# VH-VL binders against Chromatin structure-remodeling complex subunit rsc4 (rsc4): the designs that were tried, part 11

Target 1, 111 residues: Chromatin structure-remodeling complex subunit rsc4 (rsc4), of Schizosaccharomyces pombe (q09948r6to116)
Amino acid sequence: HNAPFDKTKFDEVLEALVGLKDNEGNPFDDIFEELPSKRYFPDYYQIIQKPICYKMMRNKAKTGKYLSMGDFYDDIRLMVSNAQTYNMPGSLVYECSVLIANTANSLESKD
Short names: E, the ipSAE of ESMFold2; O, the ipSAE of OpenDDE; V2, 0.75 times the mean of E and O plus 0.25 times the DockQ between their complexes.

## First folded at step 5 (VH-VL)

Design v2 (from t31 with heavy chain V50W N52Y; framework fv_ragifilimab; at its last look DockQ between E and O 0.76; V2 from the best seeds 0.00; counts 0 for: pae E 3.9 > 2)
Fold by ESMFold2, look of step 5:
Structure v2 (fold): chain C 111 residues (1-111), chain A 121 residues (1-121), chain B 113 residues (1-113)
Amino acid sequence: as target 1 above (111 residues)
Amino acid sequence: QVQLVQSGAEVKKPGASVKVSCKGSGYTFTGYYMYWVRQAPGQGLEWIGWIYPNSGGTTYNQKFKDRATMTVDKSISTAYMELSRLRSDDTAVYYCARGRYSYGKGYFDYWGQGTLVTVSS
Amino acid sequence: DIVMTQSPDSLAVSLGERATINCKSSQSVLYSDRNKNYLTWYQQKPGQPPKLLIYWASTRESGVPDRFSGSGSGTDFTLTISSLQAEDVAVYHCQQYYSYPLTFGQGTKLEIK
């Protein structure tokens, strides 16, 4: 959607996402906080063309790079797509990304 | 119930190789990093490396990179660590451990029972 | 490499008394943007593999008794057992997971007086 960017809503959505728990009840926000190391995961960068993580989203919000809420939700969808491209279904990261997508879609529909 | 079951104890001569297995059950094997850690008798713990069964990707502690090889057989949910050119100072208990994800920066929530490898002439 | 140094190497504590184990890292393991310390504690009983006690320096793993607590930040960390029980006889290890190689302290042996 083209609704103007709202920093308060951004913070609410992101806090909801980082508060999610995996299927074993464990927090998993650290998986998505930073990009994988290029030194230790070079194949990630051969496969993933547009890397994105929570730290980058926070920086974009802080520096005025999001012009709409839709731009922010597009970055969440990109992050989910990257996780599902690099990781196979049933893996921890893949299943965590499904939880992120469901929560983000629910929050976007209420916005 | 998450469980990691390792192969039995081994006695080896210097210069030989050993291959330790670790079978994971009670979770999606391909979705978690598998770590290998060793402990010499009466000593601390030493990280050897990890393998990500999803991609087959590995990272080794530089100390071991020329002698250690980690592999997986996804069809039987089993990880392997092979150490070649064994020396007496490789005598240790070798553990597999499951890590919680942060692309290799994890803590180990489940450990195998350990495999004693004894290297003597 | 981040060197992890524990103190003391061993200690003996009477049942019901407080035990304190220290761990110092040669470099900070704090991710300050999120106030997360990449530090964990394990308990290893004789003849057993290590068992996860504390992660993120102070978060107790599920099923770990309340008498275990972790504290500290940056380079200086403490594991405290508020009232020692007989089953707490073990070697305790700290581990950093901030950077590679992943490294452990040398271990601290805890015994009953």
Scores: ipSAE 0.241, ipTM 0.792, lowest interface PAE 3.9, mean pLDDT 91
Fold by OpenDDE, look of step 5:
Structure v2 (fold): chain C 111 residues (1-111), chain A 121 residues (1-121), chain B 113 residues (1-113)
Amino acid sequence: as target 1 above (111 residues)
Amino acid sequence: QVQLVQSGAEVKKPGASVKVSCKGSGYTFTGYYMYWVRQAPGQGLEWIGWIYPNSGGTTYNQKFKDRATMTVDKSISTAYMELSRLRSDDTAVYYCARGRYSYGKGYFDYWGQGTLVTVSS
Amino acid sequence: DIVMTQSPDSLAVSLGERATINCKSSQSVLYSDRNKNYLTWYQQKPGQPPKLLIYWASTRESGVPDRFSGSGSGTDFTLTISSLQAEDVAVYHCQQYYSYPLTFGQGTKLEIK
């Protein structure tokens, strides 16, 4: 996806993703808002080489780091990949990441 | 249906240790943080720590770091909390609780029925 | 540590009347970047474990009656029961999960007047 970065579209997509609910009907955006604490999860940073979260994405959007919408979706894919690397299938985080991936793919295809 | 079932009441003497169990069912046991919280009679709730069953990673309230030990047996979806060097003010109902928020900080959507631990001479 | 202080310690309210319980944190539990308060409310009936009522200060847990609501931001929070029912007799607890250690209020006992 090579469409120029669109802040409005970015906000719409992010809103859609943070609005998702898990299989129990609960929101889970908090899981992906921030990175795991380095103090309590040092192993996370040994396993995950390119940590990314919603907060970082917002900052990238704000500071003009995204040149295309594709750049943003790539970060979403990275976040999903990281989540599925560190967490096992069936876990809350893993299952939530699947929902994010599916929704992001759907939205990207409509852009 | 998520369910947490804890072991029965315990009576201990000062200086002894107690190990409480908590069996989870109705969800992927290894995929959710398990928290331990206690409540002294007529008092508020106090956080002890959490364990992530998949990795065995733990974090303790500093107050309990030297006396509490959390473990899991994934094969039977059971979490354990052991408290050593018991004293009278450890008398409380001890709860296991499933965390909804990941990576340690969180709130608890499902609770065990509680285990009363009485410490007396 | 963030100290959570509830008020009052006990409250008696007539059936059908509004019940209001306050919770104050010694530090803000507001994550300003996302405008979310890391605050939850629990209901605990005698001989039972706590039950989740409200999270993120104002989001009602599924299955919780509409008469329960949470409000507030920063350091001051309120749990409101718009019309007290007999089954609402319980101890209510607030809890912050903004920073470690996780901490709870001392609890508020709600009774029928």
Scores: ipSAE 0.212, ipTM 0.797, lowest interface PAE 2.6, mean pLDDT 92
ESMFold2 (binder alone), look of step 5: mean pLDDT 93; pTM 0.954

Design w1 (framework fv_ecleralimab; at its last look DockQ between E and O 0.63; V2 from the best seeds 0.00; counts 0 for: pae E 4.1 > 2)
Fold by ESMFold2, look of step 5:
Structure w1 (fold): chain C 111 residues (1-111), chain A 123 residues (1-123), chain B 107 residues (1-107)
Amino acid sequence: as target 1 above (111 residues)
Amino acid sequence: EVQLVESGGGLVKPGGSLRLSCAASGFTFSKAWMHWVRQAPGKGLEWVGHIKSKTSGGTTDYAAPVKGRFTISRDDSKNTLYLQMNSLKTEDTAVYYCTTHYRYGSGYWFDPWGQGTLVTVSS
Amino acid sequence: SYELTQPLSVSVALGQTARITCSGDNIGSKNVHWYQQKPGQAPVLVIYYDSNRPSGIPERFSGSNSGNTATLTISRAQAGDEADYYCQVWDSSTAVVFGGGTKLTVL
């Protein structure tokens, strides 16, 4: 909570999230690295009001947009909420977002 | 706009070597898995192999007919994919396409495709 | 290894509906993608994830997948639809596989 932003801690948390694997042992960071393509998912941008992805989080860290670690964890929660809004429960993307949330909550609880 | 442009095709004798390049633009190349797909004249599409992004381990996989003879590499600083083809055989004669996949959920599909570069292996 | 089978050719009268099949063991449990290829051109994605069209593909292209057969359907066939069509699968349990291709002729 509310700890000052720490780029080293940001990198550690993000690396942990990017390293996650699904139940079959497959990485899934690619799904969350960039926003869903408008070519394939134009309705995503009608449904999701505040899109966010790992690429945007990296840019916000690089440009000083995060004032606290809490601001960063809020973006992770937003990304998870977006995935769970757009995708049906039981789908791969939904379930991957649950893994992200659990990992991020565990890491945040240590701060 | 996403573009993929292959180059380096040509005529080579059996046992020879060629190096293909694919110049990429319009997307985050360093985060993409990159693929080679080939098509022999008058034949269907055949997956050759891929190289994963660095974040996904940076490793390569190959179809059985080319394993041990072909090497896929990438230079993320130049947004360029490479295919080194050694010990070429006449059955390697094909148009070689550069492509990337899009993934959402459990399915993977190829879009976009480059225009292809022709490799002819003949005496 | 996993294989996909397509008919070598399909003919359709101008303005009628063409159906191109792609057969594989339990293909209905996989995500099937379809490509159009005209002579001298690269493949173009026309259907992804069984039944979805990317932007720019006419609505008369549609797809279905159940059991052991996936089908690409082209309604109101036009001369410009003459091409080779390939089905493709790839998932965590299956390497990349293309069907052998189907030549569509519009009469």
Scores: ipSAE 0.211, ipTM 0.737, lowest interface PAE 4.1, mean pLDDT 91
Fold by OpenDDE, look of step 5:
Structure w1 (fold): chain C 111 residues (1-111), chain A 123 residues (1-123), chain B 107 residues (1-107)
Amino acid sequence: as target 1 above (111 residues)
Amino acid sequence: EVQLVESGGGLVKPGGSLRLSCAASGFTFSKAWMHWVRQAPGKGLEWVGHIKSKTSGGTTDYAAPVKGRFTISRDDSKNTLYLQMNSLKTEDTAVYYCTTHYRYGSGYWFDPWGQGTLVTVSS
Amino acid sequence: SYELTQPLSVSVALGQTARITCSGDNIGSKNVHWYQQKPGQAPVLVIYYDSNRPSGIPERFSGSNSGNTATLTISRAQAGDEADYYCQVWDSSTAVVFGGGTKLTVL
């Protein structure tokens, strides 16, 4: 997606992604809002070289770091990739990341 | 650093009311599910109830012994969790802890815990 | 209602291995978490999701969960390990469930 960054569209997409529900019908809540805790996942930062989360994306949007909507979607893809790299297939986080990826792809294609 | 600080405990007579507060910091409070857990003197841990995040509907659930008497609420603008206790009984005497949970897999664990606040119900 | 059963007390000699069990119906299909509580202090998470240690918890602490029994193992027991230990799960019908707690004495 090469369209210029649109804050309104960004908010809409992010809200859609944040509003997703897992296979049990529960919201993701803060699973992807913040980076994994070093208390629980000390090896995460040894494995994942470019950590990213929704909070960081919001900050990038706020500070003008996104030049295009594509830049934002790239961060979503990065977040999904990180999740699927660190977490096992079939795990909650992995499955949630798949939902995020599918939803993001759908939204991007409609832009 | 995640911190939880309970307050509001004290001595109250049976049938009385008391409101506990839990001040949270160091995490996105508005996205967290919050819980109250109590411990009677010399006894084990007992779950009291929880309140979900707004995104999860903000709903509450309670342990059977406190249903209808206790109410959990939250003020996300103040990063504060509340426990309104009405119709207090002597068996409600306990240290009350606030805690948040981390969702992982099919369950969740509690971390961290506040230092607790003592509620004593006595005539 | 779902229930967790722990022994009331366990004793271990200094430097030896302590094992604290937590029994529940098909508990192996649940995620079990363990908390340590020393006198006059708040509980502290020592094991989460059956066998994971939070950062700062010694490697001497380990957990397992299968069948109807979860186990907290404390190797090379130290005097400072003397505490109450609680197991905990989430159940769809009962919500949060704690075991009755086990008092670990280090001899």
Scores: ipSAE 0.607, ipTM 0.879, lowest interface PAE 0.7, mean pLDDT 93
ESMFold2 (binder alone), look of step 5: mean pLDDT 91; pTM 0.924

Design w2 (from u1 with heavy chain S106Y, light chain S55E; framework fv_ecleralimab; at its last look DockQ between E and O 0.04; V2 from the best seeds 0.00; counts 0 for: pae O 8.0 > 2, placed apart)
Fold by ESMFold2, look of step 5:
Structure w2 (fold): chain C 111 residues (1-111), chain A 124 residues (1-124), chain B 107 residues (1-107)
Amino acid sequence: as target 1 above (111 residues)
Amino acid sequence: EVQLVESGGGLVKPGGSLRLSCAASGFTFSKAWMHWVRQAPGKGLEWVGHIKSKTSGGTTDYAAPVKGRFTISRDDSKNTLYLQMNSLKTEDTAVYYCTTHYRYGYGSYWFDPWGQGTLVTVSS
Amino acid sequence: SYELTQPLSVSVALGQTARITCSGDNIGSKNVHWYQQKPGQAPVLVIYYDSNRPEGIPERFSGSNSGNTATLTISRAQAGDEADYYCQVWDSSTAVVFGGGTKLTVL
């Protein structure tokens, strides 16, 4: 937190998150790469005020929108909070977001 | 617009082989898990198998009646799904659909969209 | 080896409500998806996760699921609703299973 933005560290953290696997051994990065489909989840956009996904984080890093590593970790926390707000505990997306949060918190504590 | 177009169906004798193709467009094919579903004439829908995205390991699973005889593969550079069917039986006569499923939100999955299907007839 | 059972056919008068059932052991603990298929066409998703409609499906289509029965309900039936309807389940504990299909006839 507060550390200046570092693209190399950003890439390392995101690679670690993208590499996570669920309890069945399946990667789940595809679920968080893009925003939920408006075709299937139109009410998501009524409930979630600040949607965010990995694709948007990559674009923010590429275009200089992150001023600190804390800004990036804040987007990860936002993505987790969104997932846990919209999805019920015990659902796939909710439980995957818990894994993301635990990993991101561990990585941030080492910065 | 998401589009799935199957091709390669036709007449084949029992014991023969046939390869189906499904051309995909309008979505990120390389991240999608792709499926084959078949329908015998006048009968219901039957799941054949799937292939995971390459990033998810690219592994396949099959329904019992086709296991060992059918092989699903994909070419992400061509946005194309394949079904290789060997040792064909008359019971394999069906319209074959390619389809995909959406993975967000739920621990249960549905199929959308579907291709138009391609007819495979296995007859002596 | 989970199985879903649907009636072979259902008839409904124009403008009335049709109900198509999908029966399975404790199906209420699963999430049920429904497809419409017209002759010579691919299936089209009309209900997913028991009761949700994808964009473009009229509000006349609704779904419910409890106990041993899921139900697709089509209110104010129109001639264009005449089709075959399939229920489907798939979760982490079961293979993909389709019901046998129900032919809906609009009189």
Scores: ipSAE 0.368, ipTM 0.795, lowest interface PAE 2.7, mean pLDDT 91
Fold by OpenDDE, look of step 5:
Structure w2 (fold): chain C 111 residues (1-111), chain A 124 residues (1-124), chain B 107 residues (1-107)
Amino acid sequence: as target 1 above (111 residues)
Amino acid sequence: EVQLVESGGGLVKPGGSLRLSCAASGFTFSKAWMHWVRQAPGKGLEWVGHIKSKTSGGTTDYAAPVKGRFTISRDDSKNTLYLQMNSLKTEDTAVYYCTTHYRYGYGSYWFDPWGQGTLVTVSS
Amino acid sequence: SYELTQPLSVSVALGQTARITCSGDNIGSKNVHWYQQKPGQAPVLVIYYDSNRPEGIPERFSGSNSGNTATLTISRAQAGDEADYYCQVWDSSTAVVFGGGTKLTVL
């Protein structure tokens, strides 16, 4: 995906992802809004080399760090990868990351 | 359990007014974008309009046939969606459904669940 | 305004595969959603994002979208599948757009 970065599209996609619900209609409870606490998850940063979250993505968009929509989707993929690396399959975070990945892939294919 | 229940439908004369309500339960209503969709007897589905959540600006949009005559509003403290219909026409006769995107996320543009609908009949 | 076109009716024999099309200009670049509506009932979402099934929807229901045509496929059709089916998209100019609906008859 090499389309130029589009802030409007970014906002639409991010809103869709942030607002995702699980299969029971429950929100993700901002699981991906911020990075895991270093206090409660010290091993996270030993395992995950490139932490990323929605707050960081918003900041990158705001500060012009994304040159293409692909750059943004790459961060989504990174976030999903990190989630699926640190969390066990079947866990809440893992399952949420799957939904994010599927939704992001669908949206990206339409860009 | 997510539930939407429409009410307020009935018989009204052309030029008249009617106010529909949609009572929501089983989810955080204040965060949900809400829509009205109508269906004339024996016809297809037609989008009427929407109202976004307050956090999304609380803005509204309407289909061309109802723009200027219909107004969508919400009372988050009552978990209720409204459709104020003025200057009603015979072609406004339809079952009016309340619907949302709750089950699959905000900013999505498919609808689940739907209410049972309420019938509005505009006739002289 | 953006428009979606569906066949008025489709017939399928019991146990066979039904295909309902939804045509629109470059619809493949949009996300298409499908709804089932039985007489006297509210619509029910059966496919979202072209090919995803909501929980509770049988695997017999599937969707695809490419070019100018989206397709709802119902495999191993059952009597209970007899209903009206509507496709739907969001368009930046028209907002929410529904197809005209297709009546599926199971023979």
Scores: ipSAE 0.016, ipTM 0.696, lowest interface PAE 8.0, mean pLDDT 90
ESMFold2 (binder alone), look of step 5: mean pLDDT 93; pTM 0.948

## First folded at step 7 (VH-VL)

Design a1 (from u1 with heavy chain S106Y, light chain S29D N31Y N52K; framework fv_ecleralimab; at its last look DockQ between E and O 0.40; V2 from the best seeds 0.00; counts 0 for: pae E 4.0 > 2)
Fold by ESMFold2, look of step 7:
Structure a1 (fold): chain C 111 residues (1-111), chain A 124 residues (1-124), chain B 107 residues (1-107)
Amino acid sequence: as target 1 above (111 residues)
Amino acid sequence: EVQLVESGGGLVKPGGSLRLSCAASGFTFSKAWMHWVRQAPGKGLEWVGHIKSKTSGGTTDYAAPVKGRFTISRDDSKNTLYLQMNSLKTEDTAVYYCTTHYRYGYGSYWFDPWGQGTLVTVSS
Amino acid sequence: SYELTQPLSVSVALGQTARITCSGDNIGDKYVHWYQQKPGQAPVLVIYYDSKRPSGIPERFSGSNSGNTATLTISRAQAGDEADYYCQVWDSSTAVVFGGGTKLTVL
């Protein structure tokens, strides 16, 4: 079923995701590196039950919290689902999350 | 606490040059897109330009009245934003603010926080 | 060359509701942000994304945006609300655009 967690593969997948660029050619990894600001988006934390970001994924990998690669891909899917739940289609964050999902799905299929 | 502090304003003659600085603290400056906004005495707010983060290409953009005369730069090691103003004109007389925005927001951004501003007076 | 238009001034009686407009071609397709500026001070964000309030901004401040007009509404106006108010959008052709500002006077 799911392959055991592999830190080298984790690093490769995350490197590919953080290298993505939006429709204007700008990198957007900084948008997903940390959770949305509570100062500007307090309602995010009323709507989104399980927040997750790249910083949290890095910490999970570092502290042995991922038991499989599937657990990591599940966090990516959760991050995408959160972005698409909170943000309207056509927004920058929504569009970027679609790019993340497509890339992650492609990489998972090749493993 | 996020803080922006401008400095380097003063009196300068037309055709002269001046460099403004903005010291930043309380956030990850290297990931921020930074802006200059000015306000002539008794007048409204006018965007001057911005510089993207290094990871976003580090590129600049300027309002038409200052394009070719003003240069925005940043030093991430010093958490400092700069505005180099050359070929100054009397209409450049204004309080100059540095400001920034959070990038999570549909591609339409608001400015928070603002520095206190520094006054540039261009007069002979 | 996207442009925003605001009235130069608005007056409101103490305790009444003030409405400050910001007009632009299809501004309802954009997100509008509003700033308060008191004399000698830097601008302060009071509304962002049409209608959201930052922490610390009273509930008396609200915003709306539809068609060609965005509106900042200040209910139960207080003397401390006297200030200049600016609307702002992000436009693909002009980048950042501010309205000309509106002086609110509380009578």
Scores: ipSAE 0.241, ipTM 0.763, lowest interface PAE 4.0, mean pLDDT 91
Fold by OpenDDE, look of step 7:
Structure a1 (fold): chain C 111 residues (1-111), chain A 124 residues (1-124), chain B 107 residues (1-107)
Amino acid sequence: as target 1 above (111 residues)
Amino acid sequence: EVQLVESGGGLVKPGGSLRLSCAASGFTFSKAWMHWVRQAPGKGLEWVGHIKSKTSGGTTDYAAPVKGRFTISRDDSKNTLYLQMNSLKTEDTAVYYCTTHYRYGYGSYWFDPWGQGTLVTVSS
Amino acid sequence: SYELTQPLSVSVALGQTARITCSGDNIGDKYVHWYQQKPGQAPVLVIYYDSKRPSGIPERFSGSNSGNTATLTISRAQAGDEADYYCQVWDSSTAVVFGGGTKLTVL
């Protein structure tokens, strides 16, 4: 995906992802907004080498770190990968990450 | 060090009102989801309600026994959580704890730390 | 509403292993957290996410969860372990749910 970065599109996509609901119709409640606490999840940072979250993505968008929409979607894929690496299949976070991945792929294909 | 300090407890008659406060320090209060949990004398822990962070919508939810009578609010500029209790009943007598929950990864949350609690006694 | 059931009391001899159960419908599909409460004190988190220990909690404390029962295991019980223990889950319909609590007596 080589489309240039579009802040408006970024905001739309991010809003769509943040607004997702799980299979039971519940919001994700900002599960992916911030990184796990080092206090409670020290092993997360031993396992996950490139932590990423929505807050970090927003910061990258604000500071011009994204040169293309592809760069942003790559971070989404990284976040999904991280979630599916640390969490077991069938867990809520894992299932939410699947929904994020599917939605992101759908949105990217429309760009 | 994370600290939660409840205040405002005391003796009140049935039908009366009372407002509890919880002063928070040692963490970014504005980002935390806050809860009230109560414990009647000699009884178990009972969830009262919660308020989400502003970034999470700032919404509230309550246990059935207190819904419509209790209101949870927060002042992030003061790092303070509130519990407004109206139409108090004798069965509301309890130590009221404020606590923050940590959430991530697995789609659930636990409470850590807890304040020392403040006693509310509803008696005629 | 979702409910959790705990035994009212459990006794253990010094140095022995105590097991406190928490039963709930398909509780194994949920994540269970455990709290210790000593007389006149606030609850203290001892286990979260079924089996994780907060910093400062001894390795003697462990947790498991499967089927309809979660278990808090306290190995090499010490006098200081005498307390009330509560299990807790989050449920989409009931929100936060606590067990009734179990009084652990160390003999």
Scores: ipSAE 0.205, ipTM 0.762, lowest interface PAE 1.9, mean pLDDT 91
ESMFold2 (binder alone), look of step 7: mean pLDDT 92; pTM 0.931

